# Designs tried in a protein design chat: VH-VL binders against Large ribosomal subunit protein uL10m (mRpL10). Part 132

Target 1, 224 residues: Large ribosomal subunit protein uL10m (mRpL10), of Drosophila melanogaster (Fruit fly) (q9vpl3)
Amino acid sequence: RGKINIQRPKAPHYERARVVAVTQPKYPELPKAKSCFKTRAERTQQQQENPYNEIIAREVRNWLDHSRLVAFFHLSSITADDIFRVRVQLHKQNLHLKSYGSKIIEQAVKNTRYEAIVPLFHSNHCIVFSPDPEKTAALLRIVRRVPQMVLLGGIVEETMLSRNQLVAYAQMPGLHAVQAQLVQTLSQAPGHLIQQLQAHQNSFVQVLDVHAKNQMNEETPKST
Short names: E, the ipSAE of ESMFold2; O, the ipSAE of OpenDDE; V2, 0.75 times the mean of E and O plus 0.25 times the DockQ between their complexes.

## First folded at step 13 (VH-VL)

Design gm4 (from gm3 with light chain S26K; framework fv_anetumab; at its last look DockQ between E and O 0.26; V2 from the best seeds 0.61)
Fold by OpenDDE, look of step 16:
Structure gm4 (fold): chain C 224 residues (1-224), chain A 119 residues (1-119), chain B 111 residues (1-111)
Amino acid sequence: as target 1 above (224 residues)
Amino acid sequence: QVELVQSGAEVKKPGESLKISCKGSGYSFTEYWIGWVRQAPGKGLEWMGIIDPSDSYTRYSPSFQGQVTISADKSISTAYLQWSSLKASDTAMYYCARQWDYSFPLDYWGQGTLVTVSS
Amino acid sequence: DIALTQPASVSGSPGQSITISCTGTKSDVGSHNYVSWYQQHPGKAPKLMIYDNSKRPSGVSNRFSGSKSGNTASLTISGLQAEDEADYYCSSYNSGSTWVVFGGGTKLTVL
């Protein structure tokens, strides 16, 4: 019984060869590794189609809609440790430091009143959110000590403010203080008016009294 | 009105110590920082450093780190610039200026203090 | 040393408009950092003329205007007057180095 030549097996009969050829699993050619160099356009499209980006964009919208204080910062070369330290400090004041990609921000604010903030996010940036606009002063106090954080502007009570306006806002007396001052001023107004009205009346009476006295003195005949 | 008033001109010899002052008025002294700027004769402006008077937080430009000391006394709304040992190269006009933080402009300036160091 | 670049001198006649340029890097002028301009007369302290690229402080003439494009900021003085003769300095915060930088200064001569 001849040694089955396992090195060069005889070609199968034509019919068997046909069956084997047809039954050979056609493995789809592994897609040629698209060159890792996805064009900027392809990257942008893939990012837009990523369901994860939509979720994050929704999160950003939620933060914007529920925050009464939003501050935008440029971040320079800052270490993770420094960011963490700042985050902890801010968190103690119920301030929330977040960082998002520019595309996510763009998607989040598209067709909203916040669309104007998009140009602020061309570089490394972070956002601080707060439900309390009174925390503006506390926020600025903390971030001033972080030279890698540059204040660009913010939103307070749905109003966009420049960096200078934010500083000015932080220096303003609290709403309650202003209200108290207003009440004090208003409470003093009637008193002042009454005083002014009385002063005029008193002056008039004094003038009349002097006139009356002068007339009486003129009518006293010098008894020669 | 916001005003910064600096101490008068100083004439010193090399090796002597010096402390010049800058007094702020017309604003809350602790709300803003004070920056110092050097101007050598016939030269441009050089930012030296900055101080937060509220707690004396201080930062220096690298060129001036260890060369000068910036300090402040918030009780009298005064910032200071001091040398432990003056050099002839320290001859310059020194300005203090109000600055809210690093990235904000120097919006109000002192009149300057001329320091002359000559043998 | 990190510095902003200005022309050494600029000249103009009364009534003319002149522009002073200030060129920096992506870490200062070219970033979201703001540029300021200062005027200094001989023997006087510098005065802030422009801040945040284009804003004028109270009391500064509307003849002074500022702009920024890319890594270059510009100060324009319209209707040049004799009193405008001074040294002009641009300044910006450098985010990379974390300190304030000045330009070399520009001497403006009114002819």
Scores: ipSAE 0.852, ipTM 0.931, lowest interface PAE 0.6, mean pLDDT 88
Fold by ESMFold2, look of step 15:
Structure gm4 (fold): chain C 224 residues (1-224), chain A 119 residues (1-119), chain B 111 residues (1-111)
Amino acid sequence: as target 1 above (224 residues)
Amino acid sequence: QVELVQSGAEVKKPGESLKISCKGSGYSFTEYWIGWVRQAPGKGLEWMGIIDPSDSYTRYSPSFQGQVTISADKSISTAYLQWSSLKASDTAMYYCARQWDYSFPLDYWGQGTLVTVSS
Amino acid sequence: DIALTQPASVSGSPGQSITISCTGTKSDVGSHNYVSWYQQHPGKAPKLMIYDNSKRPSGVSNRFSGSKSGNTASLTISGLQAEDEADYYCSSYNSGSTWVVFGGGTKLTVL
C-alpha cells in the first residue's frame, strides 16, 4: 500500500505494511515511507508529544542555522562536576556544549541534508556548536583531554566532515586569511584585480590542495 | 614525510636506570601526542601511555603507572621513556607512535628500541 | 571489561580470502568505538592497515578491508599473498578510560 494521509477516518492494519516496508529495497526512497505505516494510536500519541518536542527541535535548528562549526561526540558516563568544567572551558572559546534526545535530533533534521547524523545519537552523546569555525583547533585541543568525549565528526560551513577530516581542517593554515585576501581582491578597484589574483594564487591553491587531499584520503584511498 | 626515529638497543642489568628517545620529524611535533607501546619477546603489543609534547600532559595505562616515566623536550622534537630501576621483566621491544588522541589510531611508528635486562 | 579477543592463528592458501576476528564487550568494540588494525612482520614495527573500523590509509592495498558488527571487528584479506604472512593486532579505546587496548594478536600463516 502507498502513502497514507494522516487525516484518514479509519486506521488501517499496519502489520502487513510494516513487513513489506522492512523487506523493500532501500535504493528508491520516499520521504515518509515508515510514517505511513503507523497505526491511528501511534499517530495520536506522536501528535500529543509534537508541540513540546517541536519547541526543543526548533532550538536545535536555530543552533544549526547560526553555527558554522558543529561537532558531534559520543559521551560516556561523566560526573556533573567534570562536564560542568568542560562546558565552562569550551564556553570561554565561544564553544557551546549541548545534549538533546535522539528523538529531538531526528525531528530537528528531518527532511534536511543533515538526516545522515541521526544514527550518531542512538547512544549517549553531546554536540558542540559555535559560530566560529576557526575555533575548531581550540575545540579539539580541549576535548582531547576529556576521556569521556569521543569525536564522531562534524559540520563546518554547512559541509559534513568525518572526524579525520575535521582534524585535518583544524590544521589548515590561514584558510580564513586566504579567503579574506581573495574577497578583498575582488572588491577592490577593477585596475588591480588581475595583478592581485596572480600574486595570491599559489597560497590559495596550496590550502585547497591540502584540504582536497585530506578529504579524498578519507573517502577514496589510493589504489594499486 | 612523517618519521619517528628511536635510540639504539640497550643491554642493562637489573637495578640500572635507562632513558630511551623518540625523535619526530616531518610534521609539527606539538600538534600530535606520542604514545609508547611495549612488546615483550614473542608477545603482543601493550599500550603504555602518552604525552602531549606541547605542555607535557601525560597519561599512563594502569599497568604502567608508577613503573616508567614519559617525558618530552619539544625544543628538539623528542619524547622519552625512562626507568629509574630496571627489572628483568622490562626486557622488551619499545615503540613510540604518533596519535591524535585516545580514540585515534597510532598512525606512524618508530623502528623500536630493544631493551635487554639481564645479569 | 577491557579485553579484545583474537584467534591465536589463522591460515590460508595464496589467492584465498581470510578473516581475522576481534571480539570485545560493547564498551571495547561497540557502535561508539573505533577499531584499528595493525600488521607486524617479524623484526619490524607495526603498520596501520585499517582505521576507524573500515578505512584504509594511503598506500595500503585494497585487498585489506575492515568491518565491525556488534562487539566484533573483522579484518579481511582477499587475494592472500606470501607477504601477508605476519602478526595482526586490533586495537580499541574504551571511552571514559585514559588508555588504549590491543588484542592479543593473530599469526597469519600463508600455506
Scores: ipSAE 0.760, ipTM 0.892, lowest interface PAE 1.0, mean pLDDT 79
ESMFold2, look of step 13: ipSAE 0.705; ipTM 0.864
ESMFold2 (binder alone), look of step 13: mean pLDDT 90; pTM 0.932
OpenDDE, look of step 13: ipSAE 0.849; ipTM 0.930
ESMFold2 (binder alone), look of step 15: mean pLDDT 90; pTM 0.930
OpenDDE, look of step 15: ipSAE 0.851; ipTM 0.929
ESMFold2, look of step 16: ipSAE 0.600; ipTM 0.817
ESMFold2 (binder alone), look of step 16: mean pLDDT 90; pTM 0.930

Design ja14 (from ja9 with heavy chain Q65K; framework fv_imvotamab_arm2; at its last read DockQ between E and O 0.40; V2 from the best seeds 0.74)
Fold by ESMFold2, fold request of step 19:
Structure ja14 (fold): chain C 224 residues (1-224), chain A 118 residues (1-118), chain B 112 residues (1-112)
Amino acid sequence: as target 1 above (224 residues)
Amino acid sequence: EVQLVQSGAEVKKPGESLKISCKGSGYKFTYYWIGWVRQMPGKGLEWMGIIDPSDKYTRYSPSFKGQVTISADKSITTAYLQWSSLKASDTAMYYCARLGYESSLDYWGQGTLVTVSS
Amino acid sequence: DIVMTQTPLSSPVTLGQPASISCRSSQSLVDSDGDTYLSWLQQRPGQPPRLLIYDISNRFSGVPDRFSGSGAGTDFTLKISRVEAEDVGVYYCMQYTHYPWTFGGGTKVEIK
């Protein structure tokens, strides 16, 4: 029957919002997981008490999934003017500088192949994402003038690279097809590749050094 | 096709709040920044500030810092410009524009005329 | 703040004749990455601004070949080789090398 008195207008927006909030059920209920008071059930409730962390963590996962280039940096104190200039320079190259808390990054990469990156975020940091791995050279050129950003390593074509490997990748002279094939060859092993990449990092660098030296020899006359 | 569609003209009194919108479509909203530009009647263009909708990083022109708030809601691909208390001197045309990476402020909204008078 | 000075303030031009618009910045627009973040906008009467030229000389998509940009450092020029009736409007240079980003005062092009 619940009739409303037509003679009285509804409360204004601010009053309607307050009235609705007061008449609503009590504050949001905890998750429906009906635990038998286990310690693991308490951990589940504690995890769900911070929904902003999961929203931001999904953002990080989305950037990781859609970025063929990801670079990790230690970030020291930097002025607002300097960081704005760097962000604009990076944006012009389709490079996207972001900063997230270490808890968010840990949550974002949980149960993924990228869990190995979590130790990189022990202190102040930033991440650069891009859909274009060809922009690695441009990234390094820009940040060379930014001592507050210290390169730690990265991901290229879903392959984790150390700092030295990322620098070597960027300096391969005009051989985009060769760079893509080398990254694809390293990425063919299933599962967690980081131990294999670290074990062969000297060999990989040596192959790149020999390849670069062969190209320099063909471009210059021999001496002595 | 890339489009920026702004909310309609506003007539307000001094002291009132206002939030105008700029809805982007036809592109990946989180890959491009949105800038706001003021054009006072009969005058040129003034950069007010810019936002990266992906993480809400915002930079204001010194002339507008503390005077307006720039925000974005990437779930509905919309950027906002808002005042907590309008002044008669806020009467102007307000444009949003997208900062492209292979261009500059490349696509512009149609403008929102804000008129503040008693 | 970087002052962008445009000359002339008004450019009445005979239909089919060239127009040249100058923009001078109060300091170099070459950024630390070696690039220059200078663009040109057109605002036709009653319409929003439209991008014409970015990075000094690159024509934006859909902009006719009669528009060209040139310059370096602090001095930049927009040229219209053959002014058409639809080119009437105000032209602005814009820099975004230095914070805060600034526009020139505008140059009105009209048919005489």
Scores: ipSAE 0.829, ipTM 0.929, lowest interface PAE 0.8, mean pLDDT 81
Fold by OpenDDE, fold request of step 17:
Structure ja14 (fold): chain C 224 residues (1-224), chain A 118 residues (1-118), chain B 112 residues (1-112)
Amino acid sequence: as target 1 above (224 residues)
Amino acid sequence: EVQLVQSGAEVKKPGESLKISCKGSGYKFTYYWIGWVRQMPGKGLEWMGIIDPSDKYTRYSPSFKGQVTISADKSITTAYLQWSSLKASDTAMYYCARLGYESSLDYWGQGTLVTVSS
Amino acid sequence: DIVMTQTPLSSPVTLGQPASISCRSSQSLVDSDGDTYLSWLQQRPGQPPRLLIYDISNRFSGVPDRFSGSGAGTDFTLKISRVEAEDVGVYYCMQYTHYPWTFGGGTKVEIK
């Protein structure tokens, strides 16, 4: 009785092989679980550009282009009355508070120098626009009393500033004041330089005089 | 020169709809809010509401909420006040006014007289 | 709502004499920043309102110096140093510190 080769079983008879082949349960291919994780690229393609979003994005771009001061805020839960109050206060200072969706902001700043601001807009946010960079101090004064508005950063004169830099900017004297101070400093510089130069010369002359006097005293023979 | 020009006088019947307009000129329309004020015949001024034309942010006085609709079309620099169904009590002069910077309601329209009579 | 009470209701004045209008608010009009949003408006007969004074005491552009505003908190005053014929009309105070914004009942200035 031949040893049943368990390692290489003899191929079944042709008829049996046919029956086995036909009776093999065709397991439906498990639907490849389309990974619900549409790649960022696939999600971006399916976002049918809502024409409305494009219009709003253009508006945001327009604000950015015409603003010399832009400030970004995180906006916590705030009442309608409180936000209205703040908006009115800001408006009186030619500061314009706006709120846009993150997608709109992304679209608005896409392929612009401001694309780096996109990470700031992952949560609820608002933006304050102004054509007047001198209103930065006023902006900070107003929003300081609004705990729901947290300053994230801003743009002043096309320069992106951190929160701390924006605060520092607001504390600086106006451009004209700085210019005046510079002119004053420059006007005083020659006088101070002359004084310093003269002081050194005078000191040198004094040292020479002392040296000369000492030499004269050594050359006077003690007439015993 | 800053000007607000309102639509002409209206004579309507109760139940009719009405939309009156306020066109701003001489300034950047999207940078200023437009308010509406009612003045009933022989009476004082009543605040109705305000709109920011730039983003259509609107705030109504509680007394006028649901009674009127304030809107704006920035493309033609025009603000609107509309009623879906007029009442006799809506008979009044209606003014639009601009909220200015470092000011208040600094420029006013000439007013639109709305008469609602059966 | 903030109630704005103006006194007097009518102010007959002789030409060249001073006039004074009072406006009292039911609550303080001082906001959290210390700002007070009170304005005075003039409405001449058959005309729309005109801004005279904003933020209590600031004259709007083109407003004659004979108009002055003063006050604090809840009590405000509009003064006309020398009333002229063109000053005839109804004057309104307006607060816009608290929403809804509210107007006074108006004071009619007439020439005696």
Scores: ipSAE 0.897, ipTM 0.964, lowest interface PAE 0.5, mean pLDDT 88
ESMFold2, look of step 13: ipSAE 0.788; ipTM 0.910
ESMFold2 (binder alone), look of step 13: mean pLDDT 93; pTM 0.950
OpenDDE, look of step 13: ipSAE 0.883; ipTM 0.956
ESMFold2, look of step 16: ipSAE 0.814; ipTM 0.925
ESMFold2 (binder alone), look of step 16: mean pLDDT 93; pTM 0.949
OpenDDE, look of step 16: ipSAE 0.872; ipTM 0.948
ESMFold2, fold request of step 17: ipSAE 0.824, 0.797, 0.811; ipTM 0.924, 0.919, 0.924
ESMFold2 (binder alone), fold request of step 17: mean pLDDT 93, 93, 93; pTM 0.951, 0.952, 0.951
OpenDDE, fold request of step 17: ipSAE 0.894, 0.892; ipTM 0.963, 0.964
ESMFold2, fold request of step 19: ipSAE 0.810, 0.819; ipTM 0.925, 0.924
ESMFold2 (binder alone), fold request of step 19: mean pLDDT 93, 93, 93; pTM 0.949, 0.951, 0.950
OpenDDE, fold request of step 19: ipSAE 0.896, 0.896, 0.893; ipTM 0.966, 0.964, 0.964
ESMFold2, last read: ipSAE 0.799, 0.811, 0.819; ipTM 0.920, 0.923, 0.929
ESMFold2 (binder alone), last read: mean pLDDT 93, 93, 93; pTM 0.951, 0.945, 0.950
OpenDDE, last read: ipSAE 0.896, 0.731, 0.608; ipTM 0.966, 0.915, 0.850

Design ja15 (from j19 with heavy chain S61K; framework fv_imvotamab_arm2; at its last look DockQ between E and O 0.28; V2 from the best seeds 0.70)
Fold by OpenDDE, look of step 13:
Structure ja15 (fold): chain C 224 residues (1-224), chain A 118 residues (1-118), chain B 112 residues (1-112)
Amino acid sequence: as target 1 above (224 residues)
Amino acid sequence: EVQLVQSGAEVKKPGESLKISCKGSGYSFTYYWIGWVRQMPGKGLEWMGIIDPSDSYTRYKPSFQGQVTISADKSITTAYLQWSSLKASDTAMYYCARLGYESSLDYWGQGTLVTVSS
Amino acid sequence: DIVMTQTPLSSPVTLGQPASISCRSSQSLVDSDGDTYLSWLQQRPGQPPRLLIYDISNRFSGVPDRFSGSGAGTDFTLKISRVEAEDVGVYYCMQYTHYPWTFGGGTKVEIK
């Protein structure tokens, strides 16, 4: 009784092989469980067709259009508690932290003046919006204590600023303060001009008075 | 003028669901958060949770997590507090309040009395 | 949770006399930025709470000058310089520095 070599079964005769090949139940390929992992590409395509994305994109555009201060941040891993804390702190300063998908941002800014911001959104990100550009200093103060938020850049008064430019902007005196200073300077200018114009006249009058006094003293006869 | 107007008093039985509302007016609804505060009969104020209506970001006090749902519809400038299954212990006055920027809970609704009795 | 302890529980006051309410927190209410988020609320009988003071000492819009807030760290005080009949109600301190936000137990101000 020849030991059936189970490890290397002899290839069946070609006729048997043909019959076996034809009679092998073609089990329907188990529908490849479309791995719930929709390829990034499939997820991206499905997101584009979602009417919900359009609504969100419109919202993003609305935020952009009504904000005079927009700051872009890279967001590292952060706890829910920490995010809440930061959001509350920002809210207290009329700063609004939002997070959107990159595709939503792309859709939102497509064919707009904001299209240049798209390259900033390749990773996890958040955006801070504010109608008040004077809150830039407050924003930077708050975010400085949040290592998970890295400033990438921003938009202030419709001007795109780099990280460094935004930091520099925050250090500048507020527009109102500068304006007030300008007004003060301008208000002082006429006074100074008048003083300068009158300075020569006043000096001349003083010299004349001194001369007149000296002449009067010389005409007083020494009554011996 | 900033106003928060809440829905009317509710009388319910244990096990029933309930959704009460808080409508904001006189300000930009999406720029301010809405908090909910419970006051049990004859008791003090209790913080429940808060929502940012702009994106529906919500944070609950841990003791109310899973017990209630806070939501908002910004299109009609309304915040909601809802229960899936009321308990007798949920009998209380419920207030919504706006979180101001520097001024904390600056404007309050008139309150909604919820009575849960068998 | 931060425990806010108010004293006294009840404050009977004669009209025209001053009143003082204390609020003590179980922990410091100073945040990392040095800011303290403490508010005082007034609740008149049958009415919703009303904001009186925010950030320890700032009066909210429409609040009479007879109300003043003070304090630092863990100890805070609300003062009414001259109590009026309309001041009857329950007063609450609230902290919102630490989450969850918490209220004091309340102090009932009554007219003698």
Scores: ipSAE 0.882, ipTM 0.953, lowest interface PAE 0.6, mean pLDDT 88
Fold by ESMFold2, look of step 15:
Structure ja15 (fold): chain C 224 residues (1-224), chain A 118 residues (1-118), chain B 112 residues (1-112)
Amino acid sequence: as target 1 above (224 residues)
Amino acid sequence: EVQLVQSGAEVKKPGESLKISCKGSGYSFTYYWIGWVRQMPGKGLEWMGIIDPSDSYTRYKPSFQGQVTISADKSITTAYLQWSSLKASDTAMYYCARLGYESSLDYWGQGTLVTVSS
Amino acid sequence: DIVMTQTPLSSPVTLGQPASISCRSSQSLVDSDGDTYLSWLQQRPGQPPRLLIYDISNRFSGVPDRFSGSGAGTDFTLKISRVEAEDVGVYYCMQYTHYPWTFGGGTKVEIK
């Protein structure tokens, strides 16, 4: 019958090992690139930074836990004037732009529901945090004019959303957790319906929600 | 109650160092930026720079870049303005102000009078 | 740097009469997102500045409704509909749309 809903995981473990060897700690006000080779001073500073890294990781966990909107971006080279303007525009909307090293992010999300975000930090990045999920539309409006920030995806009301799901969420009136779940569900509907039909052709398992089956039947004629 | 409380008045001689403070209370300190504003005797307001205490991101007005240092210690919810070597021309009232997200520089400290004379 | 020019420099008014303060910027204060970060501050004698108006026309919490702001682009106005004794002080416009952030030179409102 096939009860496996997750046959092919999206998170390639071997890429984590490769990316960790390339990544470096970065701050938004610093140059984007540093050499992969470390000097004597950098090695000494990193040994002293082990307690500092845990402090920063706890800060990231706190931001994640207190933010009902989190958006992840790839960050290209950007001038000091442009990033300041963007930070002010975001701050005005209670949106908080920050950047952390990939190792700090890994440490911060370990043993949390957010471990899936780690692959997003393979390259230069920034994160926008906000306690206000209704600010998603404002976020997208502001970054639309900032080509240096490329949206990768986000978290809204504890629900992970892809780039396209986050854009769709921002267009809905009255933003909240129910709408985020709806966007995630509807974005998977064609594949989910086909997968369900293939697994249970000629019959339907009663463990499925009767209301969901009725809604799927209403959608099937449009797909053909 | 949102409050910014600054350190007390200072009387200094040219060449001395000084660090004045601005302690925020009654709000989540790392969610708001702190700006510093100078008011020379008998003159208007002049923005010096601003800091995001959450990551210490700073931006200075160009005329103050290299002349002062803005910093913050979020563990004690305090922002700082400091000089390594004061000049007589630094005599002024210095204000800290919070940048609000549904407002602007919305809450101001009481001011710190810095007097620099020989 | 964007120059913020306020007029008049001094505004003596009779109690209960209106006052109007103008602020003109040397460049448009509309940012790439279409927002304008123009604020009005009041500094009473011997006191720190106090926020009155933000985003051109939004009254900050606790500010009496006799204060109103208007304008667009480069021209902005603060109005006090009926001046009271406590309104004596210096009023500043401030822009933070563009770096570096700048204030107007101030307008002194006084009774008489």
Scores: ipSAE 0.811, ipTM 0.925, lowest interface PAE 0.8, mean pLDDT 80
ESMFold2, look of step 13: ipSAE 0.807; ipTM 0.922
ESMFold2 (binder alone), look of step 13: mean pLDDT 92; pTM 0.940
ESMFold2 (binder alone), look of step 15: mean pLDDT 92; pTM 0.939
OpenDDE, look of step 15: ipSAE 0.858; ipTM 0.945

